# VH-VL binders against Rho GTPase-activating protein 6 (ARHGAP6), part 32

Target 1, 202 residues: Rho GTPase-activating protein 6 (ARHGAP6), of Homo sapiens (Human) (o43182r401to602)
Amino acid sequence: LSLNPIYRQVPRLVDSCCQHLEKHGLQTVGIFRVGSSKKRVRQLREEFDRGIDVSLEEEHSVHDVAALLKEFLRDMPDPLLTRELYTAFINTLLLEPEEQLGTLQLLIYLLPPCNCDTLHRLLQFLSIVARHADDNISKDGQEVTGNKMTSLNLATIFGPNLLHKQKSSDKEFSVQSSARAEESTAIIAVVQKMIENYEALF
Short names: E, the ipSAE of ESMFold2; O, the ipSAE of OpenDDE; V2, 0.75 times the mean of E and O plus 0.25 times the DockQ between their complexes.

## First folded at step 19 (VH-VL; framework fv_guselkumab)

Design w4 (from v5 with heavy chain G54A; at its last look DockQ between E and O 0.60; V2 from the best seeds 0.77)
Fold by ESMFold2, look of step 19:
Structure w4 (fold): chain C 202 residues (1-202), chain A 122 residues (1-122), chain B 111 residues (1-111)
Amino acid sequence: as target 1 above (202 residues)
Amino acid sequence: EVQLVQSGAEVKKPGESLKISCKGSGYSFTTYWIGWVRQMPGKGLEWMGIIYPADSYTRYSPSFQGQVTISADKSISTAYLQWSSLKASDTAMYYCARTSYDLYEHYWFDYWGQGTLVTVSS
Amino acid sequence: QSVLTQPPSVSGAPGQRVTISCTGSSSNIGAGYDVHWYQQLPGTAPKLLIYGNSNRPSGVPDRFSGSKSGTSASLAITGLQSEDEADYYCQSYDDSLYAYVFGGGTKLTVL
């Protein structure tokens, strides 16, 4: 049984990055917070942009793939959650808690179909990453080190890249993630709620 | 104005514990990393580790993993560097620094504390 | 010892141009990790001078400039002044060490 009545409209880059990280990155401590090579990430991005048959495999660094995903989302001409809906998304936090989730569902429905499908794929992935944050014991009794990336950590990283009002060509905004985070407290809270409740939203 | 004010100089004996502090002001304390940097007498700078105060996520240089504890109390805009058992080789100047970052997690230290001199001797 | 290699010292007369090199490898600068520069005046904390290879923070004179090519970076100081006498450090990330690294430092002497 499929909950999606049509084929998913997810950019190949996003789906490829999520698949690679689901396979190789769930036990990586600090995924999304470890340094990556700008040179290797640029090369991968250019290959995807040219439509080259790109296959992300085990030899590709999970940290480079993590940066590629963040870069794609940041560089979208219109943010994934759209500038049109910016005020609506941040104002959901002013509603009673019981109304917030239903309002987020409506706002997600208002997104362009590609954005909605991409958000769904991304939140599914981020929810899986957050589920692996804590240390645990596997079914076969082996110790499994958690990745230490909670839903709050992930929202802090991704929120500023998913919703903002600045022009996409703003170089200073693109270079300094600290500046994005400082302006993004409300968006981070919204995205955290989305990660924690993604199944109810779709 | 962005300021980082560190606790005063410390004179300790080997085996003693120590916790030094770094109080940030004039900016949003929780949205920047705080990095710790060691400078041994007459030597260069060494990165020790960082903390993101909003969520207390920490990362250590492999050279310092298990040697120190980095923590923060965001309610008072303060980061800490702590030893459970000091060694004479821990004698150094210790700086905290507000740390900016980009999407690739390339870090740079844009504002520095005045330093805390730690002397460990018998 | 230092992953990033800097000359131990450089010198210049007032008004001249000096250059301080920072030589890395394929696991740091050569892999595309940015280089940042710090000035440490005698008896003081370090101060950010250049970030992201070539960007100057507010308040840093434009006679300081940075560049990067291949596995190396360079800090240039034009119109050298006596107050430029300091130690200078480059800094980057090394992905084989999983660590942020500083160069060994360069002492600049001004006549």
Scores: ipSAE 0.769, ipTM 0.859, lowest interface PAE 0.7, mean pLDDT 88
Fold by OpenDDE, look of step 19:
Structure w4 (fold): chain C 202 residues (1-202), chain A 122 residues (1-122), chain B 111 residues (1-111)
Amino acid sequence: as target 1 above (202 residues)
Amino acid sequence: EVQLVQSGAEVKKPGESLKISCKGSGYSFTTYWIGWVRQMPGKGLEWMGIIYPADSYTRYSPSFQGQVTISADKSISTAYLQWSSLKASDTAMYYCARTSYDLYEHYWFDYWGQGTLVTVSS
Amino acid sequence: QSVLTQPPSVSGAPGQRVTISCTGSSSNIGAGYDVHWYQQLPGTAPKLLIYGNSNRPSGVPDRFSGSKSGTSASLAITGLQSEDEADYYCQSYDDSLYAYVFGGGTKLTVL
């Protein structure tokens, strides 16, 4: 099932953040794991919430924008992968490897259209970030610093915010204290698989 | 109950290698950062680095980058701090601490080990 | 030289109110990074006292309070007790240094 890019219903905030980070954040070491300003992030969030045409520019910290993206996903009333499909997503790991992607595709198809489009955009973005994890040499012979964010790292960061059973109103600290290690591992594994196979899923 | 138990005091000579340990218990080891903090004799606290055991991602203070190595074995809920070559200036108390965090990556150390005293002298 | 500046020492009599300041800059406290406080009793490991500017962990008495304004934070201790004699450290993050930073510490003496 291929989504038509022309009719994608991706929240403006998500798309803006991804675009900004693709442009300015791909070489940032530890992106999504570096401290951000609560004050600046709050200001950005308020502007987006008010429907202001916010243009994220080079002057905006990639760390603030990264935090803004995480915050938006966390604050969704229903997680991006939905509470309804939570168990189904987790159970995909119990399937034979050959069946996992097909089942994930089916589950993604069951998502609300906006969620599906948003997931596609997010996974595409995270895949790009992961591809820039390692140091590399440019065509011009220049050393390009990797961001050190692998698919596993990114899944670890985003997984709990995309797939969970808890209400969004719960403090992150409380979520950390109540989370079972096994559940966390499963969530991370599923999201990692999606990041690595996003092209096949959509 | 959350506990961090560190390895015992060490007495070393300059140039020797050292690896000290911090074992966590009473919580999900893979879901919290572990931080290392140095306290030189009669001095304040210095952040050295942190590690996330689930994926072994590590961050160092710029002051300690390349000076030490932080690692973790999640199978035994243990974090490590190691030196390849100790200096006399490495003499200090070293604390490990469970590190809580929020989505903004504001970290705080909510549970501390008892500390490991490292003495490096000729 | 600590990025966060604390008075080296403060003192008070039992029952009094004392405050410990933590002065930062536009690259840490002023940039919107949370401040945390730790208590270190003589010969012991530090203990978390305040997190997130003003939150008390379980077991910390309500006579301890934290606040933040502008580029500074403050720890207030009311009803000072002899057992409060310790070193206190503030901690935050500095985005110019890309590091979690501690204050220089304040030695509190109960007279």
Scores: ipSAE 0.891, ipTM 0.948, lowest interface PAE 0.4, mean pLDDT 94
ESMFold2 (binder alone), look of step 19: mean pLDDT 92; pTM 0.937

Design w5 (from v4 with heavy chain G54L; at its last look DockQ between E and O 0.53; V2 from the best seeds 0.71)
Fold by ESMFold2, look of step 19:
Structure w5 (fold): chain C 202 residues (1-202), chain A 122 residues (1-122), chain B 111 residues (1-111)
Amino acid sequence: as target 1 above (202 residues)
Amino acid sequence: EVQLVQSGAEVKKPGESLKISCKGSGYSFTTHWIGWVRQMPGKGLEWMGIIYPLDSYTRYSPSFQGQVTISADKSISTAYLQWSSLKASDTAMYYCARTSYDIYEHYWFDYWGQGTLVTVSS
Amino acid sequence: QSVLTQPPSVSGAPGQRVTISCTGSSSNIGAGYDVHWYQQLPGTAPKLLIYGNSNRPSGVPDRFSGSKSGTSASLAITGLQSEDEADYYCQSYDDSLYAYVFGGGTKLTVL
């Protein structure tokens, strides 16, 4: 697609969703954890999958776009952080605090270039969402409602979608988000650290 | 074993305040929503609202916005439902329920408390 | 009283099949939001019966099944037993209200 594919290997779906949410979703309370239309999300996904350039506009629900992004990441044949590096990512939590960020940086550089670029775009976006979590007052005196989505909240939602192992017994917990959150405490901690330290990792 | 244990039955008069509780155990309290559901005598289930204990994010049904306050104290794994001024029409059974969810944030109430009967009469 | 409409009652003889409907609109079931079902036995708290239109949690027998089509959902109970006598509620999400909604409930009587 690009003249330098390494630096432009972010899927259009991911970049489009992040751009839409940066424009329309930063003040949406509970973004990524409010209900979305399964029908509308499926339709959008099919359009992206067919290579049609989809223009995400104001009429597209922020919650549908949020779900589309999560679904794309969950449905990747290999998770964004890869099954190969699963144990390495988890084990960074066992290191001394001063070694953890440097080791995460190394693991990120070991990712395939497309995965690394996509992670870069995603963490940039998630760090922006986290920075808009708190209420504030604009210089014009307008009260600006924060989205209430901290780095921990975002890691809870995204961790299981970015790093997981398939299990035959997870049919007992057929609910994707709930089951992943409970069994993925270590994954959540790793992803939280990535969101909070985004600039040091890239 | 997931359990939700609610505070005991209450008998109140109109105008009085009330705060009832729901204590969760057997799971990580912060990994699930807690919802509140009203059931008036002989009537169906009504969703009142929901809270995510980790950050106290709440949503209320339109019928209950401004009528009740939903809160949680995650340090003791407890959610609360409270009224500042009860009405006779608040007489009902009140359930708390733990929720599971999917990637589309479709929610279902997978474990329920035993209920708290609130009776409001003069 | 309810965004989701259920018949007030249904009945069946032991061993028979019954179906309970849940009718919504374009802002809930018709928009692609899942339907969940709850059983409430007399004098007890509700119990999750079906989630995500058709999935059964552990401990729910396979004679309970759910389906969804268009703006409506259905709960089917085969091999009807006296212990199935209860109230049944559907539940979904409505994106015009930004709220979770229950059906009005259906009392199942086993004859």
Scores: ipSAE 0.695, ipTM 0.812, lowest interface PAE 0.8, mean pLDDT 87
Fold by OpenDDE, look of step 19:
Structure w5 (fold): chain C 202 residues (1-202), chain A 122 residues (1-122), chain B 111 residues (1-111)
Amino acid sequence: as target 1 above (202 residues)
Amino acid sequence: EVQLVQSGAEVKKPGESLKISCKGSGYSFTTHWIGWVRQMPGKGLEWMGIIYPLDSYTRYSPSFQGQVTISADKSISTAYLQWSSLKASDTAMYYCARTSYDIYEHYWFDYWGQGTLVTVSS
Amino acid sequence: QSVLTQPPSVSGAPGQRVTISCTGSSSNIGAGYDVHWYQQLPGTAPKLLIYGNSNRPSGVPDRFSGSKSGTSASLAITGLQSEDEADYYCQSYDDSLYAYVFGGGTKLTVL
């Protein structure tokens, strides 16, 4: 099931953040794992919420924009993967490996159209970030610093915000108990799989 | 119950190497950062660095970058702080601490080890 | 020379209210980074007292409170008790240093 890019319904904030980070953040070591300014993030969020045509420029900190993206996803009334489909997504891990992607595709198809489009954009972006995790040499022979953010790292960061049963307010502080460890592991595994296979899922 | 247990006190000479440990229990070790904090005798707390045990991603304070090495073995829920060559000025109490954080990566240390006293003298 | 500035000492009588200030700059507290507080009793490891400017962990009495305004934060202790005699540290993040930073610490004496 391929989505037509022309009719994608991706929130402007999500698209703007992804574009900005693709442009300016791919070589940022530890992107999404470095402190951001709550004040600046709040200001940006307010502008987007007011429908202001916000242009994220080079002057905007990649860390603030990264936080803005995470915050938006966290603050969704229903998580991006929805509460309704939470168990189904988690249970995909119980399937045989050859059945997992097909089932994930089905579940993604069951998402609201906006959620599906947003997920596609997000996974595409995260995949790009993950591809830049390792140090590399450019065509010009220059050393390019990797951002050190693997699919696993990104899934660890974004997974709990995309797939959860609890309200966003309860996730502001990550005090994880041992009882939540298994659930977290499953969430991370599912999201990691989606990041690594996003092209096959859409 | 969340616990961090550090290795015992060390008495060393300048130039010697040292590796101290911090073992976590009562929580998922791999999904919480472990920080190291130095406290020199009669002085305040100094952040040294932090490690994410899952992938051993490490961040150092600029003041401690290249001065120490932070590592972790997630298989035994243990973090390490090591020196290749100790100095007398390294004499201090060293604490490991588990971190909690929010989506803004504003880390705080919610559980602390008992500390490891390191004495370096000729 | 700590990035966050605290008074070296404060004192109060039992039952009194005391405040400990933590003064930062535009690159840390003023930039919108949260302030956390730690209590260190004599001869012990630090303990988390306040996180996220004003939140109390479980087991911390409500007589401890934190606030933040501008480039500064404050820890208030009401109904001062003898067991409150300790060193207190504020902690935040500085985006110019790319580092988590502690205050210099404040020794609280209960008279």
Scores: ipSAE 0.852, ipTM 0.925, lowest interface PAE 0.5, mean pLDDT 93
ESMFold2 (binder alone), look of step 19: mean pLDDT 92; pTM 0.943

## First folded at step 20 (VH-VL; framework fv_guselkumab)

Design x1 (from w1 with light chain W98F; at its last look DockQ between E and O 0.67; V2 from the best seeds 0.80)
Fold by ESMFold2, look of step 20:
Structure x1 (fold): chain C 202 residues (1-202), chain A 122 residues (1-122), chain B 111 residues (1-111)
Amino acid sequence: as target 1 above (202 residues)
Amino acid sequence: EVQLVQSGAEVKKPGESLKISCKGSGYSFTTHWIGWVRQMPGKGLEWMGIIYPGDSYTRYSPSFQGQVTISADKSISTAYLQWSSLKASDTAMYYCARTSYDLYEHYWFDYWGQGTLVTVSS
Amino acid sequence: QSVLTQPPSVSGAPGQRVTISCTGSSSNIGAGYDVHWYQQLPGTAPKLLIYGNSNRPSGVPDRFSGSKSGTSASLAITGLQSEDEADYYCQSYDDSLFAYVFGGGTKLTVL
């Protein structure tokens, strides 16, 4: 209640992280690609998991909050975009460019309502981050430093967290093949298109 | 098998430019960072910076920011470290390393090149 | 001086256990950043020995083990062998320097 109505079924953790980063992280160079404290992130996650009304404040590191958001998305038992729709999402890239966006929109409507709302909130946030990637001149003529995180950079980071079919491996290292690399490229391209076009998708 | 092969040793004079290379094989080049590490004669290891060849994103150690350029050409699975103007103090062994990472952006260097010795003499 | 402090040298007889410490601060190990370890044999490139505090990559014998507590980490080598004679480096991240950092290195001598 009284939370933004278009995000009714968005987990509090996701919305809280996005709000904090929109307020404090848009000018942070390399946001999502700077090291974070596992200790502090674990503590924040435990507070959210206990149902405590966590308030993310200025003293919370944007890098820890960024890691918390990634961790939540990775930890979902089924990825946000779902394993069921994995192949469908990837195969949108095989369509003619003018058909891709409409097909993505249809696939998004097939998501569970919570997933759809959460994706909407996340893509809105990522679109805002990408819009602040470049240095620019503010309306009053001052230089504003960019965060250097383009739509491609964000899709590279978030793609694997949102869309994957691989079961976890307990090997010390992962050996990757060219087929796995092609899947990563496709996942990144799909998520990049969603970031760049989120308003048309919802 | 994962392998990083670096270009050969270099003997240069102060003020000259240099670009050394690191070619990766046996893995998908665009799915791991490539890091550069300096080891001055008789000294320890120093992190210089990293690049993600998949999207060309680079990050430098503050100690090396503005002093070197890290780049990659993913079409030939090769990363580069370059200087526009070498100094005698740049004399060192330079390693490239495939760099694994986790969700928290903690990095570790899981495979290393053989090193490129750069000697800068007056 | 390195922000991660290692003893300059350690020694042990064959078959013994040795430990190599890596002492940091609240801005690195104490803040919850992982510690990784590398072995550098004389005249060679470093090799990953331990990552994520305690994980061994494939091919590293189980007589090498890592641990972390408080602001420090430790590499333990049991059943010491002559081929273990090398330099050992710890590595972590420091959020005051915004940099990945290595310890100063420890020379292990097998007596």
Scores: ipSAE 0.788, ipTM 0.881, lowest interface PAE 0.7, mean pLDDT 89
Fold by OpenDDE, look of step 20:
Structure x1 (fold): chain C 202 residues (1-202), chain A 122 residues (1-122), chain B 111 residues (1-111)
Amino acid sequence: as target 1 above (202 residues)
Amino acid sequence: EVQLVQSGAEVKKPGESLKISCKGSGYSFTTHWIGWVRQMPGKGLEWMGIIYPGDSYTRYSPSFQGQVTISADKSISTAYLQWSSLKASDTAMYYCARTSYDLYEHYWFDYWGQGTLVTVSS
Amino acid sequence: QSVLTQPPSVSGAPGQRVTISCTGSSSNIGAGYDVHWYQQLPGTAPKLLIYGNSNRPSGVPDRFSGSKSGTSASLAITGLQSEDEADYYCQSYDDSLFAYVFGGGTKLTVL
């Protein structure tokens, strides 16, 4: 059963970024882990914020677009999984494995519609990225380079921005105290599970 | 207090293998990148690569790709730099450094180990 | 040759102001990548001095300041002290090389 089969409430920025990266970024080694231009990302962000019909094309760096997506998610006034449901999401890890997905489904259902749709789109995208992590051979016999981004890697990158209790004023990735390490691990685990099981969740 | 303690000086011959270590303490080892930087005698700093111990993601400088291997054991908060076959040109000081970053993946090295001197000579 | 260009040496008297330039290109500083600065005292490991173009880590005196404009960055040291005698390195990222890059380093001598 799909909770939200139509992405009608997905922000244009998120959908555009995902589409662009699905088209151009799936074979990019280290996607989301490679430096991006603050200048170019800022320009793109401003265009989206102004309501400009931005078309992300091949000439746009996948790294800039990746950064734009991360930035948008980080800058949300309330995290995508909401502060209200933070503890509930974390506590899913305390449940038996057989109960975890069902509970996650329930929690996702409790999200605002826009958040739910956005989460669905994002997890769908991230799952696709993760499936392209390893080197492979195409049907045509060509070697396809993996992007080396597993579900764990992606959860590590996106988890803290999707699920957190802290106010938006402390958005630094680099400043994590030892006390936050356990929390971070839990966040990553939850998000990783969602990436790996997104089809079952929606 | 954040500390990075590196293994001691090494004297090796060309062709020998070597693995040096960097142990972090005073912070969450799994949530901070560890970078390796080479400094040849009397020369500047060179970025070699970086590893995120939490997920073991590793990135190399193109100049060092395939030349060295970076790894980490998060259970003992230790990062490693290793060579399969040393060359005389590998003679240098090697620093590990805790690496901070932002969402744009702009990295900087905020805490440094004391360095490991590696001397490779016949 | 380093991707980021620094003067090989600068000098100043105690109490003076000195600046160390870091010149990049359109593929690094000019592309919008942050510049960081490190101080390396003789016989010691480098120390972070400035991060994110102009931010000072805890413990770094305010007499150290960083700026960035166009394709270049600059480290300024006011009230020069004898203890400031060291090598200074700028660092950024180059998207053409896919690498984090250092400047060649600048030897600061306090006269």
Scores: ipSAE 0.898, ipTM 0.946, lowest interface PAE 0.4, mean pLDDT 94
ESMFold2 (binder alone), look of step 20: mean pLDDT 92; pTM 0.942

Design x2 (from w1 with light chain W98Y; at its last look DockQ between E and O 0.65; V2 from the best seeds 0.81)
Fold by ESMFold2, look of step 20:
Structure x2 (fold): chain C 202 residues (1-202), chain A 122 residues (1-122), chain B 111 residues (1-111)
Amino acid sequence: as target 1 above (202 residues)
Amino acid sequence: EVQLVQSGAEVKKPGESLKISCKGSGYSFTTHWIGWVRQMPGKGLEWMGIIYPGDSYTRYSPSFQGQVTISADKSISTAYLQWSSLKASDTAMYYCARTSYDLYEHYWFDYWGQGTLVTVSS
Amino acid sequence: QSVLTQPPSVSGAPGQRVTISCTGSSSNIGAGYDVHWYQQLPGTAPKLLIYGNSNRPSGVPDRFSGSKSGTSASLAITGLQSEDEADYYCQSYDDSLYAYVFGGGTKLTVL
């Protein structure tokens, strides 16, 4: 029995964004697919980069926080899933279905510890978002608005940000062209499987 | 060469249904949004909504929500705009446009279809 | 009424420089949403001229340029030519309407 908290090597920005969106964004229709202010996102990013203790609160737009999370993942010098393992991740889709999850587990184990912890936090968050996609009725009979963001929708958004062959330019960063998305079809399928099977992977 | 080819002009009566089409070619259809834009006679451009054919996610302008249905069939690289019951005020030119986006979900329409003229009159 | 305000018309002589303004508010351009510009020649579909405030896609002449400052954007056309006679629209996102919005359009007349 340990009374110490489980330590995580998760970037503060990632954990802060996930916490804010878990608290304020689960009922937001189209979260990650609604326009955000480049000015406000840039300000938040600069505050995190300067080491300012940023507290993301209700006043911060969930859409700006969503964009900040995507921006951080896109900007990593090596993608979260790493260029080294790119082909290995893609090729898991060629395996028999029962072998795919086990192979994904092994590949995740091969990630640097910080990347593994960050992926764990991110998939935990994305699985929660996906579970709130549909409208539902709470225990007390109140209608709860769904966010319309299925695991496929989230993988479509996050896949290209988590695994790609080359670092984007500033122009490519501000413009998501079809060229990147076309290369990412397999990446999207892999990330969707990871979101849907989150608990089995860790 | 990126092309969007829309279905031909339509003449309809109020209360009739209509489904117009937009076929994309020269790019991977599932990797861009398709937006729909209305232009009423002699007027400007109005965004109606968009669809991402790769995952079928749709979003409507609040002005058009519940008024039209946007859909796509990715197996034939085609997007659709559909009315269940047309009104005379639906008389307009309707454009589909391939829609690029950035990480902040700012959208712009980089290639446009030729337009489909819809005329609704008794 | 359009959320993004453009002058209804602008005119210029061949060879001159003209500008077309696109005036927004703190819920769109002023909030940091990009501005894009489209040209619609008479009887044709719109065509992208400028995206992301100032980027020119391939095939658009360098006579066309865009800029943004504060709550407004501007399309500049230098070396005005007869073929530039068209309607011009700006476009952005408005976070109060939760909608992508076009300006009302500007008819450019080449004198």
Scores: ipSAE 0.817, ipTM 0.898, lowest interface PAE 0.6, mean pLDDT 89
Fold by OpenDDE, look of step 20:
Structure x2 (fold): chain C 202 residues (1-202), chain A 122 residues (1-122), chain B 111 residues (1-111)
Amino acid sequence: as target 1 above (202 residues)
Amino acid sequence: EVQLVQSGAEVKKPGESLKISCKGSGYSFTTHWIGWVRQMPGKGLEWMGIIYPGDSYTRYSPSFQGQVTISADKSISTAYLQWSSLKASDTAMYYCARTSYDLYEHYWFDYWGQGTLVTVSS
Amino acid sequence: QSVLTQPPSVSGAPGQRVTISCTGSSSNIGAGYDVHWYQQLPGTAPKLLIYGNSNRPSGVPDRFSGSKSGTSASLAITGLQSEDEADYYCQSYDDSLYAYVFGGGTKLTVL
């Protein structure tokens, strides 16, 4: 089941960030793991929030745009995968491998339409990033530097922001306390699975 | 209690290889970055690199890229810093530190090991 | 030379207020990267003192405070005590160097 692209309800910010990073960020080593300017990110966020038609161009730092995307996802009132479906997503890991994708697909379609569309766009983007993790040789024989961001790395970064049960009042993207380590592992595993199989999920 | 325990002091000769260790305890080792910081005798702190044990992602300071290797074994909650060939200029105190960060990847070191003194002399 | 500039030394009498400056540039503090501070007592490992410009970790007294403005940051110590005699380091990130950077350190002497 594929979502009709004509009716996609992807936030402009998310789509803009993904487009920019697909264009300029795929060869950036450590994309999403490199420091960004809080000041510049704040400015961009404010512009988007005001409804300004922001065009992310080459002059915009891929690191700032990456941070902007992460920030947006983190700041969602309800996580992208929703609190309601949190346990269901986590429990997919308890299923047989052959059943996991089907169940994930079902859960995804239980998401609000906007969330579903946003998730599709995000996973598509993250999949593309992951495909560029390794060094490669272009068709022209040129060496292309990999970004070193695997599906696991990306799931580690985005997982906790996409799937969580409690509102972390802590603005700090601090990786979860020891008590949440198992939960974190599960979250990462689920999101990694989704990144690797996004085409089958939608 | 969060603790980082480093391996003991090392006395080496130039050209020798060395691997020092940092064992974390009292926290989830796989979900916190570990950084390495060098302090030469009587000098300041220098960031060398950082590793996320959960996915083994590693980042180096440009000054230390290719000069050292940072690794981790999450099964024993241990991070490593290693040299293939030591130089006299590698003589320094080496600290490992648990690293915290925000979504903007502004890292800070909230818990430190006791340090490992490495002396390289002919 | 350190990317972040600190005075090599500062001194104060017990009970006094002292400040340690950390001067950066448009590629680090001025670019909007947070500043963190560390205390290193003689013969010991550094300890986190301030993170995120002005936040105190648990166990750090409120007499320690951090601030940031423009391209500079400052650590203030009020009610100076003998135990505060140590080296202090600021730390941030430099996007031109793609590195986390420390100041040169400041030796605080309590007179």
Scores: ipSAE 0.896, ipTM 0.947, lowest interface PAE 0.4, mean pLDDT 94
ESMFold2 (binder alone), look of step 20: mean pLDDT 92; pTM 0.944

